# VH-VL binders against Putative dimethylsulfoniopropionate lyase DddL (dddL): the designs that were tried, part 28

Target 1, 232 residues: Putative dimethylsulfoniopropionate lyase DddL (dddL), of Cereibacter sphaeroides (q3j6l0)
Amino acid sequence: MHSLSERVEQLRLNDCPDWLYLLHEFDALYRQGSDGGSRPIRTHRKRVRDSLALIVEANPAVNDRPPEVKPVTAHLGRALDLGERGAVQGMSRALARVAGRLTWEYGYEKVPKALARKYAYCEILGPRGPICAERLILGFVLFAPSTTYPQHSHKDIEESYISVAGAWSENDAAVHAPGSLILNRPGLEHRITTGDLSPCLLAYAWTGSEERLNQPGMKLSSPRKARIEKGI
Short names: E, the ipSAE of ESMFold2; O, the ipSAE of OpenDDE; V2, 0.75 times the mean of E and O plus 0.25 times the DockQ between their complexes.

## First folded at step 7 (VH-VL; framework fv_dalutrafusp)

Design U07 (from T01 with heavy chain S31Y, light chain D50E; at its last look DockQ between E and O 0.68; V2 from the best seeds 0.00; counts 0 for: pae O 8.4 > 2)
Fold by OpenDDE, look of step 7:
Structure U07 (fold): chain C 232 residues (1-232), chain A 119 residues (1-119), chain B 107 residues (1-107)
Amino acid sequence: as target 1 above (232 residues)
Amino acid sequence: EVQLVQSGAEVKKPGESLKISCKASGYSFTYYWINWVRQMPGKGLEWMGRIYPGDSDTNYAGKFKDQVTISADKSISTAYLQWSSLKASDTAMYYCARLYDSWGYFDYWGQGTLVTVSS
Amino acid sequence: DIQMTQSPSSLSASVGDRVTITCRASQDISNYLNWYQQKPGKAPKLLIYEASNLETGVPSRFSGSGSGTDFTFTISSLQPEDIATYYCQQYDNRPYTFGQGTKVEIK
């Protein structure tokens, strides 16, 4: 009786239409709209699109991760509903299809208590995502209402947020709505705040070297005392 | 306008210490990596290491680890490269360069510092 | 470390000629490659970033292409002011590494 060891064939992106659909929505997200006359934003968008195109063409491995939820994911349903009403409704629908397969994480060894119930992120594409990639990270960040994400920066990582649902602000400079893009250059200190009424869902992209993306080193920029002094 | 201005040429003897400088202007010094690149006479470019002035995080190429020290003074927007004991083989042009926002491009360069080590 | 191999090490061409330089990476670096021009006695200058993007202010006669391991730098019509050594540089992983350079001269 030769035990037919069912060789679980490695799934590839083309075998996973829901993931592929989500990546197409990311492409659309970074393709559509204006760069506001900003060269850095234009360059970043192009970089994300080009990288994504190469990755998709390569038909990468897909390794589903065990789904994990965080307290903030209780707000995901509302966030998705709101997203479907906004400028990026396609993204919201695509995300909804894979919502049960997401691995939500904190990204910090120690998460502040105030943030533990109001924040989480999930990687879709990247070194730690279900879709394997080394030179691009795509994912989502979810915030509860009335959240303050403390001041931080990313070394050698360029980050963008695109609003899917909810209203939020970075560095108290503007209120961002669905479809809005914010670019965080490497080393740029930024703080995020959300409104009191609705959760906030952001799509995010990280670009950088393979080395850096594999070890992003997510750290808060200032000690607790310094943050308190700054009202953060 | 972004500028990197390096200190002047140096003539030294083996065993002497040396610290050369790269002064940055026209941008936020703390948000960009400063890199040092060596070019030996008639040779190509060699990345030595980098420093992030905001927190003084430093990385070295293996070849240059423990051979040189990279530092920065953010109060005066200046990066440094230093040797504790120079060798004749350290004779080279040394460039500082800013790492561009778009990862890995050196978009601005200093004019170079020629270091000559001879007995 | 990622090794970058340029070819040729030197070339001589006439004004108006098409010049092609190649760079090969020891591993897949996607499009994480830049090209620099270094004129005698001067610091390097960025010409091309991310394999194919022309830096601002750089003449259109310069171009780059390629991905993965094989890259090409082209001068469509060589000009006298293009006498220089050209370098490719990868930034996929540290340490950042350069090709050995290609010296371009005019006949």
Scores: ipSAE 0.014, ipTM 0.568, lowest interface PAE 8.4, mean pLDDT 90
Fold by ESMFold2, look of step 7:
Structure U07 (fold): chain C 232 residues (1-232), chain A 119 residues (1-119), chain B 107 residues (1-107)
Amino acid sequence: as target 1 above (232 residues)
Amino acid sequence: EVQLVQSGAEVKKPGESLKISCKASGYSFTYYWINWVRQMPGKGLEWMGRIYPGDSDTNYAGKFKDQVTISADKSISTAYLQWSSLKASDTAMYYCARLYDSWGYFDYWGQGTLVTVSS
Amino acid sequence: DIQMTQSPSSLSASVGDRVTITCRASQDISNYLNWYQQKPGKAPKLLIYEASNLETGVPSRFSGSGSGTDFTFTISSLQPEDIATYYCQQYDNRPYTFGQGTKVEIK
């Protein structure tokens, strides 16, 4: 009998240079920058890079997903232009080459009304992304100008954001430069606030158990539920 | 700085109840998983289960589900492992251990509680 | 459940010898594997995390390598204080499974 691979050719990462080069930019992004003497940040960066290296070496399947846009994606071109002029220009150029193939979505079970036009994310690598993986999720989050995004910690997942383009701050503190990493640690309330004049593009990474990363419906609950739980 | 201090050794008879403790200090108790690990005499380590004290979410290894109860008291930063009816086969050393940050390895361990169950 | 098989179950070596312990997982666990040392009468102590990273304060004679299903732990020059049982432990999925242990003794 004929091989099924001859009848239906499964694309793999090594067949897809634009995806591979984007992953190389993720590796560079997590390699560069200071951890500021923070062991949690240093450990997280290494986890992301080590996992990515193992995934790339395995030459995983690549399955194109139907492209999908959200209202915020009207800002993507400007964000890529800003990133190309900055310290992480390689990432912006690599992302631009696959931008038309991205599937943008929301990270909430029910999208808060305040955020529906102001953010979206896309998964590049992971259980639900074009590059198949079970133990790492990489992607991008795009914010409109003047956006406040309430981020919650996860008890089984490490989550980080790294600036690609635009200005943003955590809890209205100092502005983060491109290449800066924020680790979403347990027990810390995080609030991302973007600047008034430009969109903000962040790379993100999730590390965690395969069980947790692969769960269906892995999305945040609405902010109203969190308020009720806190007795506001 | 981070410490897990367990309750003292216990000598019990089959059928008795028991609740042993693991008191945490030096960190924010409600934001880290506390795990329980059994070591039977002359045997290796077995993960029994864990609790997230912030919301009392628990997970058990299948062989220990319905055999023990893991709980925590946030007000005194203490996790518990308890039996409603001990068996001789429950004779073992029991450790509590903290999970590093969100997931990974056990970075701090209690000193262990020896439980001896004999008639 | 992911089964972790260590080899050998025990060994005896001289001071200064290179000691190698292997750990095999029943399925691919990426690099999500730790090595613990348990000295007689003590709680386990982390030596190596994520297959190859040396924990703070651990002597450089200890090392680890591997990914997927096959992992190794090495003591480059065995010392008298290294008498202990060594355990691998995976954390890719619950339950967090340990190998059965390798008891290291001095000849």
Scores: ipSAE 0.208, ipTM 0.682, lowest interface PAE 5.1, mean pLDDT 84
ESMFold2 (binder alone), look of step 7: mean pLDDT 93; pTM 0.938

Design U08 (from T01 with heavy chain S102H, light chain N93K; at its last look DockQ between E and O 0.03; V2 from the best seeds 0.00; counts 0 for: pae E 4.1 > 2, placed apart)
Fold by OpenDDE, look of step 7:
Structure U08 (fold): chain C 232 residues (1-232), chain A 119 residues (1-119), chain B 107 residues (1-107)
Amino acid sequence: as target 1 above (232 residues)
Amino acid sequence: EVQLVQSGAEVKKPGESLKISCKASGYSFTSYWINWVRQMPGKGLEWMGRIYPGDSDTNYAGKFKDQVTISADKSISTAYLQWSSLKASDTAMYYCARLYDHWGYFDYWGQGTLVTVSS
Amino acid sequence: DIQMTQSPSSLSASVGDRVTITCRASQDISNYLNWYQQKPGKAPKLLIYDASNLETGVPSRFSGSGSGTDFTFTISSLQPEDIATYYCQQYDKRPYTFGQGTKVEIK
C-alpha cells in the first residue's frame, strides 16, 4: 500500500481570499484620496499601487507564519472598532478577518521598555510576510495610547503611513486622522507620538531595492532565503 | 567578541590636519552606527556625530557640523574622524562607540584617542 | 537640544553606603535614558539602559528608575571599584546628550 504522500500543494494568493481581500483594501487605500498637491506623494502612491498590482497578478506564494502577539495587541480590538467608524473602514474589516493570523514583531533585539508594551508591527506582504514579495512591504503598526516612538530613519527605503484608527503626530507637526497619508522619504528623521485616549493603527508601505528590503537595518526575522531554507 | 580599537595619541599644532581611526571587529561593521564622542579635559561627554558604514550616511550634532568629517572604510571595518585645521580647543579625548540596534545604546566603546593641540 | 541635568556634580561616601544620583531632562523623554560608568583613564561603560534595565554582566547593586523627566541611578552598596564618574544619556532625540556627570569618591 504505497502511502500516496499527498503533495501538500503550495498555497497561493488566489487560494487565500482573506489575504487577497486585505491586499485589495491596500490597493484602495493607496488609490483613493487626494495627494494634497504633492508630487512625491503622488509618485509614491502610484509606485505602491503598481507594485502591488504586479505582485497580485503574479499570484505569489502564501506561507502563513505562526501567529504571535505582543502586549500592545491587547489594544487591537479597540483599534479595529475605531477604524470601522472612520474613513478607511474597509481596511479595518479586512484586517479583522485575519487578525488571528498575524505575526506581531518589534523589529529590534533590545526593545525599549516603553515600546515593549506600547508598540508592535506586522508584515502582511514582503520578504518576511505571509504573502511573498521582494520589492514591496505592506503591513500595520499598532501603538497604545500615550506612546512615543523615538526619532529614527530608514535607509534607502521610502515609507508611507496611512492612518486607519486613532490620532497621532509625527515630528510634532500635525495631528493625523484616519485616511491621512504621511510620506517619509529615505533618511528622513521622524518621531511619532500618540494621543492619550485611543490606540493608533497605521497601515504602512515600504518601497526600496530587494536587497534593502531584505535587510532594512533592523533586527528583524530571518531573510526570506533563510526562511525558505527552514521551510517557513 | 566585539572590539573597537582606536588609533594612538596625537600631538599636533594649530592649523594642522588630522585623521584618527576606529577599527571594529567581532560583528557586522556595516550593520551598526559608529558614533564619535568628545571629552574635553576634565569635562563631560559630547556626542559629535555618527556614520552608518553600510551606506556612509552621516549625522552631526550642530556644534560639530562642518567642523569635523566622519567617514568609514567598510573594506577594513574602520571609521574615521578628521579635521582639516585643528584648533587648540580641539584638545580632547575622542571615543568611538557602537550604537546598538540603531536606538541610543552605546554598548561598545573604543579605548579613546587623545588629541593634544598646542603651539 | 534636550538638556540633561545631573545632581550632584560630585559626592563622597563610605564603602557600603547607598549612593543616589538624579538626572533631569528638559522635556519628557519617556524611558529613553541610559547610565554609564567611566573610571579614571577609561572609556565609558554602559550600566543601565532604558532607565531601569541592567546591562549584561553589570552587578546587581546598580539600578535605575524613573520616566518622563526625572530619573534616578542607585548604587545600593558602594564598593571601592565603583570610584568613577557616572553619566546619564538620552536618546529620545538627536543630538544625543549627556548629563554633566557625577563624580563618585570613597571617603
Scores: ipSAE 0.148, ipTM 0.725, lowest interface PAE 3.3, mean pLDDT 91
Fold by ESMFold2, look of step 7:
Structure U08 (fold): chain C 232 residues (1-232), chain A 119 residues (1-119), chain B 107 residues (1-107)
Amino acid sequence: as target 1 above (232 residues)
Amino acid sequence: EVQLVQSGAEVKKPGESLKISCKASGYSFTSYWINWVRQMPGKGLEWMGRIYPGDSDTNYAGKFKDQVTISADKSISTAYLQWSSLKASDTAMYYCARLYDHWGYFDYWGQGTLVTVSS
Amino acid sequence: DIQMTQSPSSLSASVGDRVTITCRASQDISNYLNWYQQKPGKAPKLLIYDASNLETGVPSRFSGSGSGTDFTFTISSLQPEDIATYYCQQYDKRPYTFGQGTKVEIK
């Protein structure tokens, strides 16, 4: 009966092994390099891992989100292939298990038309689910080849990206090693530029105030937004 | 090196106005929250509020909302705490403090400004 | 507002003693809790952030633990220079709030 099915207990993380295993890969990704790097990076990695551990132990609710695709998601298969041949194979395999359930989106800010075909992100864990949490957001961002994406600082949110697959450069400088973290700190904004031949997949994490995490959005600065539109 | 240097001690009468300052150096002033913390004589610490100098976004603890004004001047890297009409109960030490990053802890503190309000 | 309750309000201990201070939040604050030391006439100084992380340059005799609502601060071997008042402070939700403080003295 319909009424009876509505009384079934809420699905929880421990009932959902594919989601749980994906979270284990996030822990592994943020543990990689934890003994090295600058103090801000080591502190951020620990904050993400500690928050994730507390969330997993609490066995949170899992609420399915409707699957959604964006133009860039045509590149997801290639990105996963690249990741499986790279340093973070476990993440690529775990993500592949849930790929058909992902909700790809642009966030709440208006996005330039040129960029709309070249990127999207999906949330894995956060206030909106599918894995429910209030003090951490984890997800992925996918870029098409030849994409320039400006990072924009958030005054109440720590934000990081870690390479999963594909070639990219930071501010047109040397490419980071696989598993390297970009931390979007005050005064250290970064521009991501992806290579010409392959898509790029990054994992991301946000920590911050509960109010801000409930209303997340990526903002593009006006000068960098204009450059993206002209450079694409 | 990060430094927060506050204006000197003040002795005032009830009803007078006052604006104390916190001058920042050694970092990007517009990219970090500046907080104000009160400590009444012999008492503990109370967070009053904060400002993000980059866009002047301001938050106040409810107790201090409409009692003080927090502001900043980007051109001289200075944050301010201001009263339009002091009360004897405003007698306290006032600290400014920087928020570590986007969200976290107070990693640098000013030396404090003692404000004494008596008739 | 989240109330932070410290225990004890004061204590007296001998050099070399282990000192323990507790801090209880009125609601779950995850691990978003800091510990500060304030010596007489001085500004507060951060010792421990996010419940358990020692700030750079802070002696290893200081430590912290806990999550949720119950937190503990420990000085493993009290030194004369540790005479101060210690405050916990949550930053999970504005307004940020401090415990009332614990004054530590040497017997």
Scores: ipSAE 0.362, ipTM 0.742, lowest interface PAE 4.1, mean pLDDT 85
ESMFold2 (binder alone), look of step 7: mean pLDDT 94; pTM 0.944

## First folded at step 8 (VH-VL; framework fv_dalutrafusp)

Design W01 (from U03 with heavy chain G104D; at its last look DockQ between E and O 0.01; V2 from the best seeds 0.00; counts 0 for: pae O 7.2 > 2, placed apart)
Fold by OpenDDE, look of step 8:
Structure W01 (fold): chain C 232 residues (1-232), chain A 119 residues (1-119), chain B 107 residues (1-107)
Amino acid sequence: as target 1 above (232 residues)
Amino acid sequence: EVQLVQSGAEVKKPGESLKISCKASGYSFTSYWINWVRQMPGKGLEWMGRIYPGDSDTNYAGKFKDQVTISADKSISTAYLQWSSLKASDTAMYYCARLYDNWDYFDYWGQGTLVTVSS
Amino acid sequence: DIQMTQSPSSLSASVGDRVTITCRASQDISYYLNWYQQKPGKAPKLLIYDASNLETGVPSRFSGSGSGTDFTFTISSLQPEDIATYYCQQYDNRPYTFGQGTKVEIK
């Protein structure tokens, strides 16, 4: 009785249509719209698109992660509903298809009490998967209403947010609507705030070296002992 | 608009118990620390302690530990400071203050409660 | 506990004068320092947070600087409404501690 050790074949992106379609929505998201006359934004968008295209072409491994929820995910349904009404409804629908497969995380060893119930992110593509990539990270950030995401920066990582649902502001500079893109250049300090009525769902992209993306070093800008003690 | 409204002035005798209140409005009460700060007559500010109404986590300054009790009723967005037995030395203005949770500064203050303890 | 020492304890200046208050921490507190204004009979009001950031709605004549152990609060042009006691406050560690205050008066 030759126990045919069914070699569980490694799943690839082409075997996972829902993930593939989500990546197509990311491509569309970074392809559509105006650059606002910004060369850095244009360059970043191109970089994301080019990287994504290469990754997809390579048919990367897909390693499903155990799904995990956070308190803020209670707002995901509403965020998705809102997203379906907005300029990026395709993204919202594609995300909804895989919503039960997402691994929501804080990204910090310790998160502030207030933030713990109002924030989480999930990686879709990157070193942590589920879609394996080394030179690009794609994912989502979810905020509850009335959230302040503390000031932080990313060393040697260029970040963009594209609004999927809800109103939000970065550094009190503007109110962003679905489809709006904001670029955070490496080392740029930024804080996110959300409105009082609706959750906010952001798509994000990180570009950087393989080394940095594997160890992004997510830290709040204020390394205070008191903050650590109280979980902030 | 964020507001912290404290209970009125108190005149007490030594040995009496007292509980003063700080009612919050205009924000999520359970998402911010409420702090109590003492100011004795003609003196500076002293942080006494804080409470996180969301889970009732409480911290005290060593000087005030076991001297006072900080509590909160989230159903009515109210924080409390209480004494089981007042002393003359407890005569002071008491402020409640909201702590911005991401940065440890007090962005909103109550109007203060004057407590006078005299024989 | 971290001790905060303000200087001077009091000062009197003329309208339009530049006023400078210093605060020294007993240990390195990085930039984790706030400044408050307390007018007579009123609660304190936040003016500066994180050593140098002006709170929303606060006049630009107020400023803060410094890091580590030495901090400075400045009123570039003293106004009559600035009569108050000013306090520094550290938030590097609990317990939070305040300076003893600086009473500012107008001549």
Scores: ipSAE 0.019, ipTM 0.547, lowest interface PAE 7.2, mean pLDDT 91
Fold by ESMFold2, look of step 8:
Structure W01 (fold): chain C 232 residues (1-232), chain A 119 residues (1-119), chain B 107 residues (1-107)
Amino acid sequence: as target 1 above (232 residues)
Amino acid sequence: EVQLVQSGAEVKKPGESLKISCKASGYSFTSYWINWVRQMPGKGLEWMGRIYPGDSDTNYAGKFKDQVTISADKSISTAYLQWSSLKASDTAMYYCARLYDNWDYFDYWGQGTLVTVSS
Amino acid sequence: DIQMTQSPSSLSASVGDRVTITCRASQDISYYLNWYQQKPGKAPKLLIYDASNLETGVPSRFSGSGSGTDFTFTISSLQPEDIATYYCQQYDNRPYTFGQGTKVEIK
């Protein structure tokens, strides 16, 4: 009996063109509007683009993650259809090519009942993959219609959202459309409220030190532990 | 206008305690890290540690851990650096500095507090 | 701890000269590097953030470049008011660390 040698095949980004094309669309999203934004927004956009360029050039590992769905992911198809009609149609098409491979998660240790059917996020690039990186996290958040999602700025993290599909408001004061960027700055609380008739899909980026982004338990828009106890 | 105003110069003897202050104004004190930086005479800059006043989360560089205490009083927008027992080697200029965002750069600095410890 | 090594430790140059200061990190810090100027008796002042971005109000003769482990700070035409000590500083990981400084003099 001769045992066949099990070969560990480590896929890399250049072996995975659909992932690479999705990252190109993230770069395009963050190029958009650079000259017209405030200085904090322009700086953040540049950080995301520069970090992404370095990561792509390094040909990072791509690790399979088991696909996972959440109740809100029933809305993903509609969100992608909406995105294809707008200024970010390339992103929607690229995301559609990998949609069946996405791992949707909750950002709460114990998800509030009010949100369990109304939101989820997936990481595309970051410490948990599928595209491995230590200094940038990219992903998507999907909201059902008529969702209010509280969030707070994170220590040591610069965080942005860019609208891919659907209408949403920040702090009940503004209506945001596809292509709009919101930068979560210290000192402001943000509540995301989505429109009544369509789902909302946001791209997100976190920039930060390796120390901060790699910490166990770090999740997108997780409220502080005390706020989790209040429920939403 | 963001401003950090530090307490005045101190002349102390070894073994004495000391608490110096950094009063912040012009921004949301509880939403930015305040850092402490030491500069010994004729030497470069050393990061000592920081505090997030909103929840009092603190971090120290290893060589300063257990040597100083960093604290804040958010009711008066003031951060503190404190020694329980000064040494002659603590003679230095001490700066407080705000982190521009949650991890970027030190955008505003206090004017410095000169601490002289001699017998 | 990430060690930051500046070169040279001091220099003297004439007004109008191009001045170059280098900073090397002991490990890859991407572009998470800042440059500060400290004039005698004053607190440090940010000049360059994220390796290459000029802070608002800073004269255009100052510039920075590099990524990974090797970084360069340049004064294209030295002026009398540029007498100072210059520090690089990484913020990729705690503890945040500074280079030892480069003292720039005229004459």
Scores: ipSAE 0.053, ipTM 0.640, lowest interface PAE 6.9, mean pLDDT 84
ESMFold2 (binder alone), look of step 8: mean pLDDT 93; pTM 0.937

